VHH binders against Malonyl-S-ACP:biotin-protein carboxyltransferase MADC (madC). Designs and how they scored, part 5

Target 1, 317 residues: Malonyl-S-ACP:biotin-protein carboxyltransferase MADC (madC), of Malonomonas rubra (o06926)
Amino acid sequence: AKWTELQDKSFLEATARERAVGIVDEGTFTEFCGPFDKIYSPHLPLMGEAIEYDDGLVAGVGKIGKKPIFVISQEGRFIGGSIGEVSGAKMVKTIQLASDLYEEMVSEKPDLPEEMRPAVVISFETGGVRLHEANAGLLAHAEVMDQIQNCRGRVPIISLIGSRVGCFGGMGFVAAATDVIIMSQFGRLGLTGPEVIEQEMGKDEFDASDRALVYRTTGGKHKYIIGDCNYLAADSIRSFRETTTAVLQKPMEEIETFRRIGSMEKIKEQIELVKLSVSLKPKDSMDVWAHAGNENPESLINMTLDEFLAQAKRLKA

## First folded at step 19 (VHH)

Design ac2 (from aa2 with L101I)
Fold by OpenDDE, look of step 19:
Structure ac2 (fold): chain B 317 residues (1-317), chain A 124 residues (1-124)
Amino acid sequence: as target 1 above (317 residues)
Amino acid sequence: EVQLVESGGGVVQPGRSLRLSCAASGFRFSAYYMHWVRQAPGKGLEWIGYIYRSGRTEYNPSLKSLVTISRDDSTNTLYLQMNSLRAEDTAIYYCAKGTPIYEALTKGSYMDVWGKGTLVTVSS
């Protein structure tokens, strides 16, 4: 599809590649080599791994204005978006390349304009570690986390969560570690997927087929209220792009304030919120919403995004 | 003008070690990836590995156990340590400057300047 047509496409329904291409300016996206059968050519050394497959992950670089945008986009249709050695390595190397580019740029021009600062954008669609490659997947998560930390104060990292699978498992930690999280109301973020919860705790405790419950616990609106999500976008590539663009226009110092952790102050705040949540003994997420100051929490569930953003109150410690 | 000059090549016996050097000038050496590449007689170019300014290295898996790349930014010198040399390691060895990263990624060429190479011959 043409780039302009992609803009109107549902983020939820889009492919990983469509998300990647659509999030940057038209005609600027260059996808990194997908499958590497073998690296004997001097033309592919920067990706670092000898053998890589597409492995359900699109990685590349484009631009938003003058800003280099390194894009990582997970494909949930490929083995549920689970992360293995290859896809993990692609993530690591992509983030590392962003970091390296920043260093190169500031080496040449120490007074690098903010508008030229490289950024990383990650569209999450994953259940976490691939069982077939559990150890490799785990290490990949750790390495990604290291790269994220390495980018602190240098390269902003933006999470996009609006895909069908959502962002779960270890990748939940990865998303949480990024600077800014943008979700749609159809996005889901958590540590344990609903199906896994049901499997472990039983259907009586958590019915994964209860979609309303799932969204109240992991959905964009809920995450927005409790502060795990910074921005909500509409379910379109355009909306995610526009939101991302707006965020990236901010200076790095301001972007850092959107992190959920990364400072002692943020940690303390999170601890207090956790304590509060425990003390409330909520029967439902709506109880938490009510506590946050939403007098009619049930009305938020089916509220339009615009109405929601206009009136929803966030939880405060 | 960007210049790269390899040295240290020669004839060596199998099983021996050899250290190649590459003297760089005309650019900010510390800011770029530096690569080693070789070409055996009658064969194509084979990428050996690179080193970045942080000391981070990546190697061709086929050669990883036999080579070590290092750099000295104070002298603008790139090194290739080769151990346990075999006859099949006979080649011209080139050092190369990394292409600026964004350009490299978008154009698909990761090395933009090459040295003239130094010949390494492994023979009994």
Scores: ipSAE 0.810, ipTM 0.916, lowest interface PAE 0.6, mean pLDDT 92
Fold by ESMFold2, fold request of step 20:
Structure ac2 (fold): chain B 317 residues (1-317), chain A 124 residues (1-124)
Amino acid sequence: as target 1 above (317 residues)
Amino acid sequence: EVQLVESGGGVVQPGRSLRLSCAASGFRFSAYYMHWVRQAPGKGLEWIGYIYRSGRTEYNPSLKSLVTISRDDSTNTLYLQMNSLRAEDTAIYYCAKGTPIYEALTKGSYMDVWGKGTLVTVSS
């Protein structure tokens, strides 16, 4: 009953723990290093030195069907320093455990059924850090990206973006590195390919710091149209859970086709999509939506999710 | 039958080094975390560290600079290298098989099979 009530809760307004528990099957979530854990947590042998309490991140494992699901759910912004190091280490170790479990399972059963393949789900909520400045937070982002790379082809990683703070800074790069990105229309995804292109093209050609343009270019509807996210979900834990479940029913080979980076081919496709989105020097997202083939892009702004998905045209290279 | 057999213990002088071995059989050695744990006379168990199939290790922070764990999957053998031994390192040293990962994480038991141990005595 409590889990069932959670399913109708707004993803935007839910806590990190509510999002984590609600994504997996009822009664299956086991949290690592919860609020009552001590330095000598029962998880210490497998989590190593990373096992410490951190209100900024909920990590654990549950199931969707037979599939083990490792969940990472952020609460608030990721901050460098001591607290950031603990949260980053928890992310790294959680992803490592998913990879280790996959290797253990395949070692015992080389023809592992797809429905038993472990997966990682990351529910982002962070303001991020500045890209070119070194600190503990930037090191943690790099280590997380290394673990995501290690999982490719073996353990699918799904990004969920619909929380109050959004997904900005270095965690935008982390989200871009995962296999699938699911957003709500209220989700915001900031630091991705556009900021890299601003560095290459200069601020005169593409200004990521323009507040009006950046706000609309970070939103879920815009990201869906330009291909920066793969799926839109309604603003409920149920909708994110159902979308995640549907994605994870696909074979790993198909899931890999949704990834935005991880090969030169995928990077070229992303550069081309970004070039198309800026090729006529658009002044706001409505110009980009029109380039994608939407005759009346303003009408899409206030559509329900179902109406939007039925009518919106997505940018194609 | 899962079996773990430690060897290499004995009496050593303070300041010297010692390498312990653990011969494993009856399971897919390469699939699991492997652990070293010790118990000083009259004291509780003290976790030393683990090694995974990739060679990745984690250590008890208090022992991290004093020990090295390695494994040879081709011979199903786990090793513990100990340096600069002190009287405080006198203990029975056990190797242990890691519990399957999902079971360990959900049921809270991280080591499921133990060897009989090998005694290390640090004395002159």
Scores: ipSAE 0.630, ipTM 0.849, lowest interface PAE 0.9, mean pLDDT 79
Fold by ESMFold2, fold request of step 20:
Structure ac2 (fold): chain B 317 residues (1-317), chain A 124 residues (1-124)
Amino acid sequence: as target 1 above (317 residues)
Amino acid sequence: EVQLVESGGGVVQPGRSLRLSCAASGFRFSAYYMHWVRQAPGKGLEWIGYIYRSGRTEYNPSLKSLVTISRDDSTNTLYLQMNSLRAEDTAIYYCAKGTPIYEALTKGSYMDVWGKGTLVTVSS
């Protein structure tokens, strides 16, 4: 019953642990180095020294149906420069274990049923308003990116963005590199793909103190319309879980088509979307939404999720 | 039947190097983590490290600079190279097969089959 109550809990309000437990099937979540394992972890032989401290990042494994689900769930209040290296190492090892499990399973059964393919789910929560200022943990970002690349074609990696802090800084680029991004309308995602390129190319300043601008340029509805996220979910653990489950039932070949980068064709598409966005000279996301074919873009702001998904038109290159 | 047989132990002088071997049979050797563990006289088990199929290794931090684990999947053989041996390295050295990953992570038992061990004595 307690897991059932989590299903109705706001994803925005949920803790990192609640998000992790709630995304997988009831009773299946095993946490690596949970609060009761702060000093010593029974997972040391596989995780190595990466889980020696309570760093606020929840990592573990559970199941959705027969599918092993490796979960990484960030807690923003613990994420920082000096702590980020430990959190990054835990992310790296968790993704490595998913890849290793896939290899083990395929070795035992070369024609592995899709329903048994392991997956990684990353629930992001990290601050930052400029990529340069988020350079703490740069090595950890590179190592995580390497593991994401290692999983391509083998282990799908799903990003969930709907937490209170959002997904900003270098982790925005990490999210863009995963196979699928699921956001709620309250989720915020900054400095992904095209926006990172614009910042580095032109030294753009992103003013986080303009909260309306931040919401309209980083929020889930905007990111969905411009193609930076693949799916919108309602603000509940249930909705994120159901969307994740539906995505993971797709063949790996189809999941790979959702990536925003990772092939020359996808890079070209992203570049064209960036060029289009810049050519519009938008001061507000409403201009971009209108260009995408939404005749009254302001009406989309307060739509229910179902209404929005039925009516919203997405930007095309 | 999974079987692991260590060899290469014996008496060695301090400061010397030694290579231990572990012959594996009865399972898909290349599919699993393989571990080395040792037990010094009168002490508990000490995990040395593991190696995965890719060649990726992880070591007990206290031993990282002194040991190298390698594997040859074509001969189903696991190796432990130990350098600059000291008297404190006197121990029975075991190889162990990694438990299937999902079971290991959920049950907390990372090694499911052990060899009988090979004794290494570091003495003048």
Scores: ipSAE 0.593, ipTM 0.829, lowest interface PAE 1.1, mean pLDDT 78
Fold by OpenDDE, fold request of step 20:
Structure ac2 (fold): chain B 317 residues (1-317), chain A 124 residues (1-124)
Amino acid sequence: as target 1 above (317 residues)
Amino acid sequence: EVQLVESGGGVVQPGRSLRLSCAASGFRFSAYYMHWVRQAPGKGLEWIGYIYRSGRTEYNPSLKSLVTISRDDSTNTLYLQMNSLRAEDTAIYYCAKGTPIYEALTKGSYMDVWGKGTLVTVSS
């Protein structure tokens, strides 16, 4: 079956739709889309104009077991995964629907089993907003973040970052605002892309063509060590699905403990970590790794994922 | 049994305002999307808009400036305020209960129970 084949596919190389379909149970995914002429149909009113176009973003709903999974998957191949008005609206509406479903469910059954709690999963592949829709795109980011905050304590939101483009720009903030971040070692997360960093700092200070440096700065292993990433998965749809599934088996209260922000305590911790990182005057990320207690930081670079997860130490404030 | 009963329809002159009501019973009213739909003579169904429990609303872009949907959960009543009525607004107006969300999204039908409708005639 096509779904079975998808499981072994590289998450890095997969399309947005493949990621969306593969992350949920076989045959359960329903994509939110519709023809233009259905926008005003009495039978298709919920998504509105947001579903007129794909706009480089796949949104839909499926299941993992009994759990409704609202999936958002960005397509890096479409204008670098840039966010516009339509794609932004799709994200907003999808998260909103998850929230609404939760409310509906608990209204009917206040003692809703945890296994039935709706969740949102977002596969990020983007560099930020697109130029011709910069204002709308920026607003969309803000709206998405509002929806994410609205879901706190009710609907868990999981970030998946293992795509080729990575997660950069404003969407870096969005990812950071979610409950749990899952990356592969090939995923990249940051606010500013390496090319822009190079432009600002100069090539001598930061060479964007140095892929090893880029990964030590924004890659999954680095993000794991410094606490910006909660879990590392292998580079396969299967591994991301399994990791997501495992996370979603946890109660909502536990899932919230994985957040990077959301409480004063978390914020203070993050601030201290940033201060620590600066105070170390690191020449390279490896200096930070060493400080975290990794005796041979260079060995971590080419270490297998399993070995890495078994022994890598996280930075502590 | 889910029941929806529209009221407030009648004959009105152009430029006037009209408020329709829909009395709901037989289900947890606050838990669902509630919709307004209309059907003009000889035309198909036209979605007007919906309101969710939070008071959040969405409207048909073609009608957004002319209508306001509201709800009173304490009385299980849905409202449709229409302003500056035109002859083209002549129609039977229906209130409808939203389909459970997951079912709606997977089956593509977003309203599962309808009222009998109330006729609004706009004429000079």
Scores: ipSAE 0.811, ipTM 0.912, lowest interface PAE 0.5, mean pLDDT 91

Design ac2 (from aa2 with L101I)
Fold by ESMFold2, fold request of step 20:
Structure ac2 (fold): chain B 317 residues (1-317), chain A 124 residues (1-124)
Amino acid sequence: as target 1 above (317 residues)
Amino acid sequence: EVQLVESGGGVVQPGRSLRLSCAASGFRFSAYYMHWVRQAPGKGLEWIGYIYRSGRTEYNPSLKSLVTISRDDSTNTLYLQMNSLRAEDTAIYYCAKGTPIYEALTKGSYMDVWGKGTLVTVSS
């Protein structure tokens, strides 16, 4: 489809490639082919593997304004270990290239304008995997998390969650590690606040298994109210693109304030939010929304996005 | 402006080792990927590998066990160590500066400046 028509396309229904192309400026997306050895050796033999354009992950680079945007867009059909190894390597290399570009730009211009700072955008669409088949996926997730950590303070990483499958399993931890999470109402994020705390601190210091089941509600409105995501967008590529653009206009220092983990201060904030949300033995998400200060929480369910954002109160530490 | 000068080539017996050097000037050497490429007589260019800052490398898999790329940013020098040389390693060896990353990724040209090469002849 034409780029302008993509802007009105439902993010929920869009393919991984449509999401990737539509997030960046028209005509600027260059997709990376298969394994990344070709981008450094276009005239050299392959590393022994064939290129597959249907390997479950679209990766590339484009622009929003002057800013280079490295895009990772997942296709939910592919789950499990073999996809995890190939898709994980693409994710790792794409994030690494963004970091390398930032370092190249700063080495040439130490006072690099914020409008030129490279960024990474990850459009998640990953289901869970069976535990026994997840070994390669777990290694890939750890390698991706290492690259995200390496980018902190240098290259902002934005998570987009609004596709059909959602963001579950180890990719929920990856999303939590990024700087900003943007969801639509229909987006699903399987990771809970207590699980994020346990991941950072270890189970001996914080045990997520004892927390209220209401944190397992995955939808975007609920996640926004409880602070598990930073922004809500409408279910369109345009809305995700506009929200992403607005976030990326901010200086890196401000973008880092949205991150939920990565320092003891941020973890303490998450612990306080969890304590506040469970203090009255909530039975469902409506109880949590009421605790956040929403007088008639059921009325929020069917509001338009604009009405919801104007009226909904978020849980406060 | 940008200059790359390879050295260390010559005639060497099979099974021996050889270290090539590439002296770089006219650009911020530490900022860029640096590559080694070779061309055997009558054949096309063969990419050997690259090195980035702090020693991060990737190699052509067919050569990985035979070569090591290193760099010394304090002297702006790129190195290629080759071990257990074979007759088929006879080639002109070039160093090349990586194209700025965004341009490389969007235009598909990964090396923008090349040295003139140094000849390595492996013969008994």
Scores: ipSAE 0.645, ipTM 0.859, lowest interface PAE 0.8, mean pLDDT 79
Fold by OpenDDE, fold request of step 20:
Parts: C-alpha cells; structure tokens; sequence
Structure ac2 (fold): chain B 317 residues (1-317), chain A 124 residues (1-124)
C-alpha cells in the first residue's frame, strides 16, 4: 500500500527522498550515510541558514532488477535546490562510486552482462548554486561534469526533470551532458530561470508570471520537440521509474545515441538546429513547433501526454 | 585467503620521513579500495586515507599535508609516505582492504580485512 501510494505520487510534488526511493525497486534503496561523509554544509550555520543533514540532496544506491542504480535527487525545498559544497561533493562521490563499481565488476567478470551494468540516475531540482557557497558550488558543477564525462561508455547517466523548481543554472549544463534526459510536461529545463530572464529582457519581452509562456520556452513538450529532451513521462514517480527502466534496458552503445553532445556530429547537428531556429525568427515557440511539422501547434499545449507523444513532430535540421 | 602485511615501521626522529609498505595477496588488489588507518596509544582508530584505481586518493583532512598514498598494482603493494613526522604520529599503522563497493554501501562497512599493523614511533 505504501509503495503504491509512493508510485502514484506526483513527481512534481514529491520530495527528493521519495523520488530517490521510488525510482528503484521497492525495498532496495540505501541512502548514503558513510562514516566519512559530511553531514551538513559548514557555511549555512555561519550564515544563519537552516541546515539539513543531507544538505538538500539525497544520494544512495538501489537496484532495478540486477542493475545497481546510483541515485542523486535534489531537494528544491531546501534553498531552492541550490548546490553547495556538501551537496556537490555528494554528487561527485555518487557518480564516482558508480564508475568504481563498474570497474570492480568488470575486473571480476570481464564479460559483465549488460543487465548488471551500473547506472546513475539524477533527479534535478535546482536553480544552480547557492549564494553562500557560490565558489564551492561552481567548482562542484565542474567536478560533476568531469565525473559524467568519465562515465561515458561505461556507466549510463539518466536525467529526470519533473520537479517543481525545474533544472536551471549550471545544472542545466550538467543535465545536457548526461546520456538521456527524461522530463514530464511539467518539468522545466534551461540555463537561466524565468525570473532572471525577465530581469534581463524586461517584462514586456518576457513575463515570468506568464506560466504558459514559461512552459512553452522551457517545458517538457517544448524541449521534446526541439530535441533537448529524449523522453516524456507522466507526472508520477511510477511513470518516471518505468521510463527510466525502459531506457536502461538498452545497451550502453544505444543509450549513448541519445546524447545531445559528446561528438562532433552531435555538435554539428545542434548548431544546425540553432541556426534554423534563429532563421525562423520565431515570435513564439509555437512558430518553431509549426516549422517542425506540427500543423496546429496551439493544440499541443493542452494535449494529453499520450496524444502528444503519438503525433508531435520533432524539429529536424 | 586475503592477506595484508605491513612493513617499514620503526623508531624515527621528529621531522623525518617514513615510507610504509603493505603487501597484499589473495584477492584482486587492483579492483579494490585500499586504506591506511592508524591507532595511537590509548586512542581510537583514525582513518588516514584510501587509494583506488588510476591513483585516485582521498585523505583525512587532518593528515592530508602529512601523507601520500600510492599503489603498485603490478606488485600488489600499497604505500604510505609520511613526511615531517611528529610525536603525535606515533601509532600502529594498518593497511586495510576495501569492502566490495556494493556491499560497503549497503552494509556500511568500508574495510573488511586488516593487516596486523606496523608500529611507528616518533621520538627524539
């Protein structure tokens, strides 16, 4: 009953821990709490901020079938999901552990079955670095990126973006650097948050309070059409788990084909898409959708996920 | 049978350097984290650091400036280089094998086999 309730829970509304526990098989999740782990950021108490012993980031390991799944889940309720020294270190260490486990496994069994290949799953909920730890946070992003690159061809890394805060700031880069991105239609992915965009461009150009506009620019459906997102899941822990599971059943070589970057071919493709988008001089994302072959782009906005996935066309270079 | 044998300990004067060795056998040495731990007289165990593949290391912050851990996978040997030794560094030094990673993470024990240790005495 508890498991079913967890699985039926909105991914958007779930806690980081619920996402972490729910994305792997029931009863398999072990949250990291090692003897050498930092328990909280030393900077937060000094700045008078509330502390969480997990520093707003849940990290652990579980299984999907025989596959070890290292899970990172950011908590948007803790300082907006901002990354600090401790949470950053946890991300780095978790990815390292996945890599190390893979090496250990192949050392013992060079013909390691694909079904046993470790994987990393990251549920993003963040606006970037926290002000109090900006330098440490920035460094953490760099280190995480380094670890992600280290995992290429060895340990698949899956991004989950369906949280309330979304995935913004430097973590937008981090997500883009992973192998596969799974979003819900309620997820948001970008570099700069809507409020910051408004500040930079002005409210007349971009009204951050216009929820519809925000989702047309950073939301799952838009990101799916333009190719920044690989898969869309329904807004439930179950749906994200199922989608993640399905992706991870693919061989590593196939998973790598879902990357947005990482090869010259991918880079060239992305550049062409960007050029195309610019050349269209779109007034709205819907113009881009129309160009992609969606005859009635406005109808996509309120379309059910199933209908959307059945008929939505992706932008092609 | 997993075996770890430390060597290189002894009496040394303050300010001197010392290199400890740990000979490993009975397991795939290169596949595991290897740790150094010490125990001073009348004190508890103190973790020094570990080394994994490719030379990646992590150290106790309190000892980071004092120690360097290295490994030779071709000879299954773990090393601990200690510099500028102080009286406070007097201890029995142990090498330890890392627990298989998944087991370590789920059981919470990160070292599963220990050597007998080698005594380092720093005195004038």
Amino acid sequence: as target 1 above (317 residues)
Amino acid sequence: EVQLVESGGGVVQPGRSLRLSCAASGFRFSAYYMHWVRQAPGKGLEWIGYIYRSGRTEYNPSLKSLVTISRDDSTNTLYLQMNSLRAEDTAIYYCAKGTPIYEALTKGSYMDVWGKGTLVTVSS
Scores: ipSAE 0.817, ipTM 0.917, lowest interface PAE 0.5, mean pLDDT 91

